# Designs tried in a protein design chat: VHH binders against p46559. Part 9

Target 1, 369 residues: p46559
Amino acid sequence: MTAIEKFFTEKSPDSEQVLLKVIELGIDFLGGEWKNVDKSQVNVSRVHGGQSNHMFHVTSSTSATPYLLRIHRQPPSQVFTDTVNLAIFSERGLGPKLYGFFEGGRMEEFLPSKTFDVNDVLVPENSRKIGAIFPLYHSINVPVSKSRRCVHLMREWLNGYESLGGGDYEILPTTVNYSDHPKSVSIKDLNHEIDNFEKWSTEIFEHTLVFSHNDLASTNILELNSTKELVLIDWEFGTYNWRGFDLAMHLSETAIDYRVPFPPGIKMNGDLIDNPPNIQIFCEAYVEADKKLKNRSPSDPTAEVKALIQECQFFWPLTNLFWALSAMKHSLLKFENGVDLDVQARDRLAVYFHLKPRSQKIYEELSKK

## First folded at step 24 (VHH)

Design ee1
Fold by ESMFold2, last read:
Structure ee1 (fold): chain B 369 residues (1-369), chain A 123 residues (1-123)
Amino acid sequence: as target 1 above (369 residues)
Amino acid sequence: QLQLVESGGGLVQPGGSLRLSCAASGFTFSEYYMAWVRQPHGKGLEYIATIDSSGDWTYYSDSVKGRFTISRDNAKNTLYLQMNSLKPEDTAMYYCAKGTWTEGQTKWRFDHKGQGTQVTVSS
């Protein structure tokens, strides 16, 4: 834990030290509008939600610009990526304004908004809006590695799990009703699964490489109170990746309900695991928005939508393996996020193995061309 | 007024069975997740079983998996815990709990408010 994280977690937001620190930050990054602010005029409140940052809404009774303070909890590499993405998107009007960043944190525009839940994303009009946003972000050239994909983070988590003393992982018991998975998996088995999916994805879908969010669960979607426009946040998993993974991540997460009381704090909705009701509308909106953005007319829009659905279906199990590996590592770290991470890992591994045969079939069909 | 009333506890020999009940009133029972929680004498709370509002999804702690079964009857506003293959380690006060959102929390939690029912497993 960094010194600045320790400062903001060990002290109350209304303590003199915190009030003076946020005024100092306001002066340093927002300038003279904060220099006339007294600590008695400042309010600092914790913002709930998220696992990657400690967040504080900083306001005053003056006209000084309020800001959202993010104190980073995540590894520096995820912080770096999220900050670069925010700066790029901020300059393009596609996200909150970035007011400043410093070692261990950043300051940005507070967006009065509603955070979506899983039910919000399944409303047809919301699904259409979300599908239409993806091509905007997929079209941006971000100056980060194009060779480092989701599989590299998966390997980092699996290596971390092993380094923490992890070994063979028991998949049972699960809360999902599948039996077509192994009872346990070794680290070698899991490396084999990652390697095979990377091989398949590279052979079939390398042309679909775009800058991707890779974590677009409902909680990373804000609806602005003022305009009702949607804003995507928390880009710490952003990297170049096959677009089908990015889209499948959003769709597969509609089956995951985090509103379940802890314990266990998570539930997989079996009816939605491989059949999200919004996939057609979502993919239609993507294709239409991509067409408009690129000023092109596809010769067969129905065929493009069907192909995009197939891309999503191919990557579906990989999105579950992705989070299973994260949960396995973070369970050994005793990471507290209100979710029983072994419940998550076991259920997602079961889903991965259940859905993998469909992905293999898609690979075999497309590799013949 | 919200009430949770546990019953069905007692003295049982190891390997025996008990069925606990929780009568709920003062809220729309069928809309909430429910759980069983236990507290051995002089020890902290252990959350042992969870059931969703419809009764179709359940979760169990490792300590009771395969031995205990949580169920509900939404028409009777009643939560149940079937306890089989009881062990001395299962000796505790048992409470039912309702899922709720408490101001200042980041996640939904279970609250228990009843007097509980004592289960004692001894030879």
Scores: ipSAE 0.265, ipTM 0.719, lowest interface PAE 3.8, mean pLDDT 87
Fold by OpenDDE, last read:
Structure ee1 (fold): chain B 369 residues (1-369), chain A 123 residues (1-123)
Amino acid sequence: as target 1 above (369 residues)
Amino acid sequence: QLQLVESGGGLVQPGGSLRLSCAASGFTFSEYYMAWVRQPHGKGLEYIATIDSSGDWTYYSDSVKGRFTISRDNAKNTLYLQMNSLKPEDTAMYYCAKGTWTEGQTKWRFDHKGQGTQVTVSS
């Protein structure tokens, strides 16, 4: 725990120390009216959101600019990536403004909004809106490596797992009822899976590389109160990736509920996995928005939508492998996030192996063209 | 006032069966995850079974999987635990627990549990 994290988590938000500190931050990064703000005029309230940060809404009874204070819990590398991405989006008007960053935290524009939950993202209209917003983000040119980070991360996590003493991993699904998976997988097996998908993806989808969120769970979607527009947040995994991976990541997450207060802390819905209800409307919206964004002539979108659905389907299992490997590693570290990481890993691996044949078939079909 | 009242515990021989019940009141029972937790003497609490609000989804710890069945009747505001093939190691105080979840939650937790019912498995 960083010093600043300790400071903000051990002290009450209404403590003098916290009030003075947020004034200091206001002065330091925002200036202006914050110079005249008294502690009696300041209100600090904890904002609930992602598991990876402590967030506080800082307001005053003055004209001082309110802000969201984010105290990081993430590894430095993720913080760096997230902050850089946020900064870029800030400048482009695609997210909250970044007011400042410091060791262990940052100050952001507070956006009055609703954070989506798992039910929200299953609403067809919301899925349409989400599909329609993706092209905007995917059109951004970000001066970062164009390498497929998802592959790198998977390998890194797997190596980490091994380094921590992990061996063969038994696949025993708990929340899903798939049985078409191996009993266990070795590190070698998992590496082979990564290699295959990398190969397949590179051969048939390399032209689809875009700047991607790569973690668009429901809780990373804000609906602005004022405009009802959607804003994507938490770009800690923001890197270039295959478009379909990013889209499939979101869709796959819509089938998972983490609001489980007891073990295992996760519930996957096999029906939603097998038959995602909104994939059509999502992809239709994407295609339409993308055409508009690129000033393409109106045309029958049917073929393009079909192709995009196929693309999402292709990457769907890979998204599960991605998080499975993460869960495997972090389980060994006894990471506590409210989810049994072993259960998550096993279930995601089961999903992966269940859906993998479809992906392979898609590859075979598209590689012949 | 929120109340959870467990019943059905007792002394049973190894291999025997018990059915625990938990009567819930003072909250909308059908809207919450429920769980059975147990505490052996001198040991900490162990989560052994989870059920979602609808009752359609359940989870079991490895220690009880295949032997115990959690169920609920939302119309009766009652949670059940069918325990079969009981073992001496199942000896514990058994509690019904009401789940609570908040955004950003990093730990499993309940906001209420009953007084418990003692289960003793002994020859």
Scores: ipSAE 0.811, ipTM 0.940, lowest interface PAE 0.5, mean pLDDT 94
Fold by OpenDDE, last read:
Structure ee1 (fold): chain B 369 residues (1-369), chain A 123 residues (1-123)
Amino acid sequence: as target 1 above (369 residues)
Amino acid sequence: QLQLVESGGGLVQPGGSLRLSCAASGFTFSEYYMAWVRQPHGKGLEYIATIDSSGDWTYYSDSVKGRFTISRDNAKNTLYLQMNSLKPEDTAMYYCAKGTWTEGQTKWRFDHKGQGTQVTVSS
């Protein structure tokens, strides 16, 4: 825990020390407008959202610019990536403004908004809006490595799992009712799965490489109160990836509810996994928005939508393998995030093996063309 | 006032069965996750079964999986725990618990539990 994290988590938001500190930060990064603000004029409130950060809404009774104070909990590498991405988006008007960053935290524009939950993202109109906003972000050219981070992370996590003493992993799903999975998988087996998907993806979908969010869960979507526009946040996994992976990541998350106050802290919906209700409207919206953005004449929208749906379906199991491997590693580290990581890993592996044959079939079909 | 009242506990022989009930009042029962938790004497609280608001989704700890069944009747505001193949290790005070969840929550939480019903499995 960083010193600043300790400071803001152990002290009350209304403590004099916290009030003075946020004034100091205001002065340092926002300038003169905070210079004459008295502690009696300041209000600091905890904002709930996400597991990877501490957030505080800082306001005053003056004309000083309010801001969101974010204290980081995630690894430095993720902080770096997230901050850089936020900075870029800030300049482009694609997210909250970045007012400043410092060791262990940053100051951002506070956007009066509603954070989506799992129910919100299942509303068809919201799914349409989300699909329509993706092309805007996917069109951004970011001067970072074009390497496929998802593959790198999967291998890293698997290696980490092994280094921590992990061995053969037994697959016993508990929240989903899939049975078409092996009883257990070895490290070698999992590496083989990664290799296969890397190969398939590279051969078929390399031309779809875009800057991706790679973690668009419901809680990473803000609906602005004023305009009802959507803003995507939490770009800690933001990097280049196959378009379909990013889209499938979001869609796959719509089938998962983490609002479980008891073990295992996660509920996967097999029906939503097998028959995602909004994949059509989501992909239609994406295709339409993308065409508008690129000033492309529609040739065959129906065919394009179908192709995009297929692309999402292809990557759907890979998103589950991705998080399964993460959960496997972090489980050994006794990471506590309100979710039984073993349950998550097992269930996601079950989903992976259930859906994998479809992906393989798609690969085989597309490879013949 | 929110109330949870457990019943159905008692003394049973190993291999026997019990059915616990929990009567809920003072809140919209059908909107919340419920759980059964137990506490053996001198030990900590153990979550053993979870059920979602609809009753269609359930989860069990490894210790009771295959033997216990959690269910609910939202029309009656009642939570149930069917306990089969009881073992001495199942001896504990059993509580029904109302779930509570907030964004960013990292721990299992309930805002209310009943007074409990004692289950004793002994030959």
Scores: ipSAE 0.806, ipTM 0.940, lowest interface PAE 0.5, mean pLDDT 93

Design ee1
Fold by OpenDDE, last read:
Structure ee1 (fold): chain B 369 residues (1-369), chain A 123 residues (1-123)
Amino acid sequence: as target 1 above (369 residues)
Amino acid sequence: QLQLVESGGGLVQPGGSLRLSCAASGFTFSEYYMAWVRQPHGKGLEYIATIDSSGDWTYYSDSVKGRFTISRDNAKNTLYLQMNSLKPEDTAMYYCAKGTWTEGQTKWRFDHKGQGTQVTVSS
């Protein structure tokens, strides 16, 4: 835990120390009106929503610009990535303005908004809206490595798991009822799975590389109160990836409910996984928005939508493998986030193996073309 | 006022069975996750079974898997725990717990539990 994290987590938001600190930050990064703000005029409220950050809404009874204070919990590398991405988006008007960043935290524009939950993202109209905004983000040229970071992360996590003493992993689904999975997987097996998907994806979908969010869960979507427009936040995993991976990542998350107040803290819905209700409208919206953005007229929109759905289906299991490996590693580190990471890992692996044959079939079909 | 009232506990021999009930009132029972938690004497609280609002989804701790069954009747505002193949290590005070969840929650949480019912497994 960083010093600043400790400072903001151990002290009450209404403590004098916190109030003075946020004034200091206001002065340093926003200046002007904050120089005249007294601690008695400041209000700091905890904002809940992100697992990887501590967030505080800082306001005053003056004309001083309110801001969102984010104290990071994630590793420095992720902080760096997230901050850079946010900075770029800030300049382009694609997200909240970045007011400042410092070691262990940053100041952002507070956007009066509703954070989506798992129910919100299942609303067809919201799914359409989400699908329609993706092309905008996918069209951005970000000066970061264009390497397929998802593959690297998977390997990194798996190596980490091994280094931490992890071995064969038993797959015992808890929240899903799939049975078409191996009883256990070795590190070698998992590496083989990564290799296969890397190969397949590279051969078939390399032309679809785009800057991607790679973690678009419901809680990373804001609906602005004023305009009802959607804003994507939390770009800690923002990097170039296959388009379908990013889209499938979102869709796959719509099938997961983390609002479980008891163990295991996660519930995956097999019905939603097997038959995602909004994949059609989501992809239609994507294709339409992409067309508009690129000022093109597709020759066969229906075919394009179908192809995109197939692409999402192809990458769906990979998204689960991705997070399974993360969960496996972090479970060994006894990371606590309200979710039993072993359960999550097992369930996601079960989903992976359940859906993998479809992906393989898609690969085979597309390889013949 | 929110109330959870457990019943059905008692003394049972190893290998025996008990069925616990929890009568809920004072809140919309059908909208909440419920759980059974237990506390052995001198030990901490253990989550042993979880059930979603519909009753269609359940989770069990490793310690009770295959032996215990959690269920609910939303029409009766009642939570159940069928305990089979009871072991001495199952001896504990058993509580019915109402789940609570807030965005960003990083810990399992209940906002209310009953007074409990004692289960003693002994020869």
Scores: ipSAE 0.817, ipTM 0.945, lowest interface PAE 0.4, mean pLDDT 93
Fold by ESMFold2, fold request of step 25:
Structure ee1 (fold): chain B 369 residues (1-369), chain A 123 residues (1-123)
Amino acid sequence: as target 1 above (369 residues)
Amino acid sequence: QLQLVESGGGLVQPGGSLRLSCAASGFTFSEYYMAWVRQPHGKGLEYIATIDSSGDWTYYSDSVKGRFTISRDNAKNTLYLQMNSLKPEDTAMYYCAKGTWTEGQTKWRFDHKGQGTQVTVSS
């Protein structure tokens, strides 16, 4: 843990030390607006930041610009790239303004908003809006590697798990009711699964590479209070990737409910794991928005939507394997984020093996061109 | 005004059974996750069982899984814990807890306010 993270985790938001620190940051990055602000005029409140960040809304009773303070829990290399991504989207008006960054954190615009939950994303009107915004983000040219994909981070997590002393992983007990998975998996088995999906994806979906969010769970979607427009946040997992993974991550995460109190802090909705009710509306909205953005008319829009649904279904199990590997590593680190990471890993591995045969069938059908 | 009243504790021999109850009032019971939490003498809290608002989803700690069953009756605003195959290690004060979200926190957590009910497993 960095010194700045220790500072903000060990002290309460209303402590004199924190109040003085946020004034100093305001002066350093926002300037004279904060110069004459006294600690008695400052309010610091903790906001939900997920597992990657500690987040604080910083305001004052003065005219000084309020800001969202984000203190990173992730490695510095991931943090720098994420900040570059934010700056690119901020310049285009597609996200919060970036006010400043420093080692271990950044300051950005606080957007008065409602954070979506798993129920919000399933409302048809919201699902249509979410599907329509993806092509705009997918069209952005981001100056990062186009060859580094989700599978590289998955390998890093699996290598880290092994380096921390991890071995064969027992899938049971689970909270989901699947039985069509192995009792345990080895590190070699998991490397084989990653390699297999990478080979399949490269063979049939390489033309679908776009800059992807890769973590568009409901909590990363804000509905602005004033306009009801949607804003996507927290691009720390952003990479070029097969668009189907990005879309499938959003759809798969509709089955994951983090509103469950810890422990366990996570619940999978079995009815949504295989076939969420919003996939048709979501994919229709994507195709329509992509058509408009690119000034194109598809020759068969029903077939195009069906093909996009197939892309999502192909990548669906890979999104669960992605988070299972993260959970396996971070469980050995004793990472505390309000989720029982072994519950998450076991359930997601069970889901992965349950859905994998569908992906294999799709690959076999599409490879027969 | 939120109230949680635990009952059903007592002295039981190893291998025995008890059924705990928690009467809830002052909130819409059927809207919340509920949990059983225990505190062995001189030790911290252990969260042992969780149930969702409908009663259809449950979770258990490894220490009690297979031996304890959490359930709820939303018409009676009552939470239950059926404890079977009791061990001396199960000796603790048992509390029921209500799931809650507080502004500024990164997670849902359980709050308990009752006096608890003592379970003692001894020969």
Scores: ipSAE 0.200, ipTM 0.680, lowest interface PAE 4.5, mean pLDDT 87
Fold by OpenDDE, look of step 24:
Structure ee1 (fold): chain B 369 residues (1-369), chain A 123 residues (1-123)
Amino acid sequence: as target 1 above (369 residues)
Amino acid sequence: QLQLVESGGGLVQPGGSLRLSCAASGFTFSEYYMAWVRQPHGKGLEYIATIDSSGDWTYYSDSVKGRFTISRDNAKNTLYLQMNSLKPEDTAMYYCAKGTWTEGQTKWRFDHKGQGTQVTVSS
């Protein structure tokens, strides 16, 4: 735990120390408008919604600009990536403004908004809106490596798992009822799976590389109270990836409910996994928005939508493998986030192996063209 | 006033069966996850079974999996725990727990549990 994290977590938000500290931060990053603010005029309230950060809404009874104070819980590398991405988006008006950053935290524009939950993202109209917003982000040219980060992370996590003493991993689904999976997988087996998908993806979808969010769960979507526009947040995994991976990541997350107040803290819906209800609407919206953005008129919109759906379906299992490997590693570290990571890992692996044959078929079909 | 009232506990021999009930009132029962938790004497609370609001989804700890069944009747505002093949290790106070969720929650929690019902498995 960093010093600043300790400071803000151990002290009450209404403590004099906290009040003075947030004034200091206001002065440092927002300037003169905070200079004359008295501690008696300041209110600090904890904001809930992020698992990876401590967040506080800082306001005053003056004209001083309120702000969101974020204290990081993430590894430095992720903080760096997230902050850089936020800075870029801030300048482009695509997210909250970044007011400043410091060791262990940052100051952001507070956006009165609703954070989406698992039910919100299943609403067809919301799915359409989300599909329509993706092309905007995917069109951004970000000056970072164009390598597919997801592949690197998977390998890194798997190596980490092994280094921590992990061995063969038994697949025992808990929240899903798939049975078409191996009883266990070795590290070698998992490496082989990564290699195959890397190969397939590179051969068929390399031309689809875009700057991607790579973690668009419901909780990373804000609906602005004023305009009802959607804003994507939490870009800690923001990097270039295959378009379909990013889209599939969101769609696959719509089938998962993390609002389980008891063990295992996660519930996957097999019906939603097998038959995602909004994939058509989502992809239609994407294609339409993309055309508009690029000022192009596709010759066959129906075919394009179909192709995009297929692309999403291809990457769907890979998103599960991705998080399974993460969960495997972090379970050994006894990471606590309200989810039984072993259950998550096993279930995601079960989903992966259940859906993998479809991806392979898609590869075979597209590789012949 | 939120109330959870457990019943059905008692003394049973190893290998025996018990069925616990929990009568819920004072909240919309059908909208919440429910759980059974137990506390052996001198030990901490253990989550042993979870059920979603509909009753269609359940989860069990390894310690009770295959032996215990959690169910609910939303029309009756009642939670059940069928306990089969009971072992001495199952001796504990059993509580019905109402789930609570806050955005960003990073731990399992309930906002209310009943008074409990004692289960004693002994020869």
Scores: ipSAE 0.793, ipTM 0.938, lowest interface PAE 0.5, mean pLDDT 93

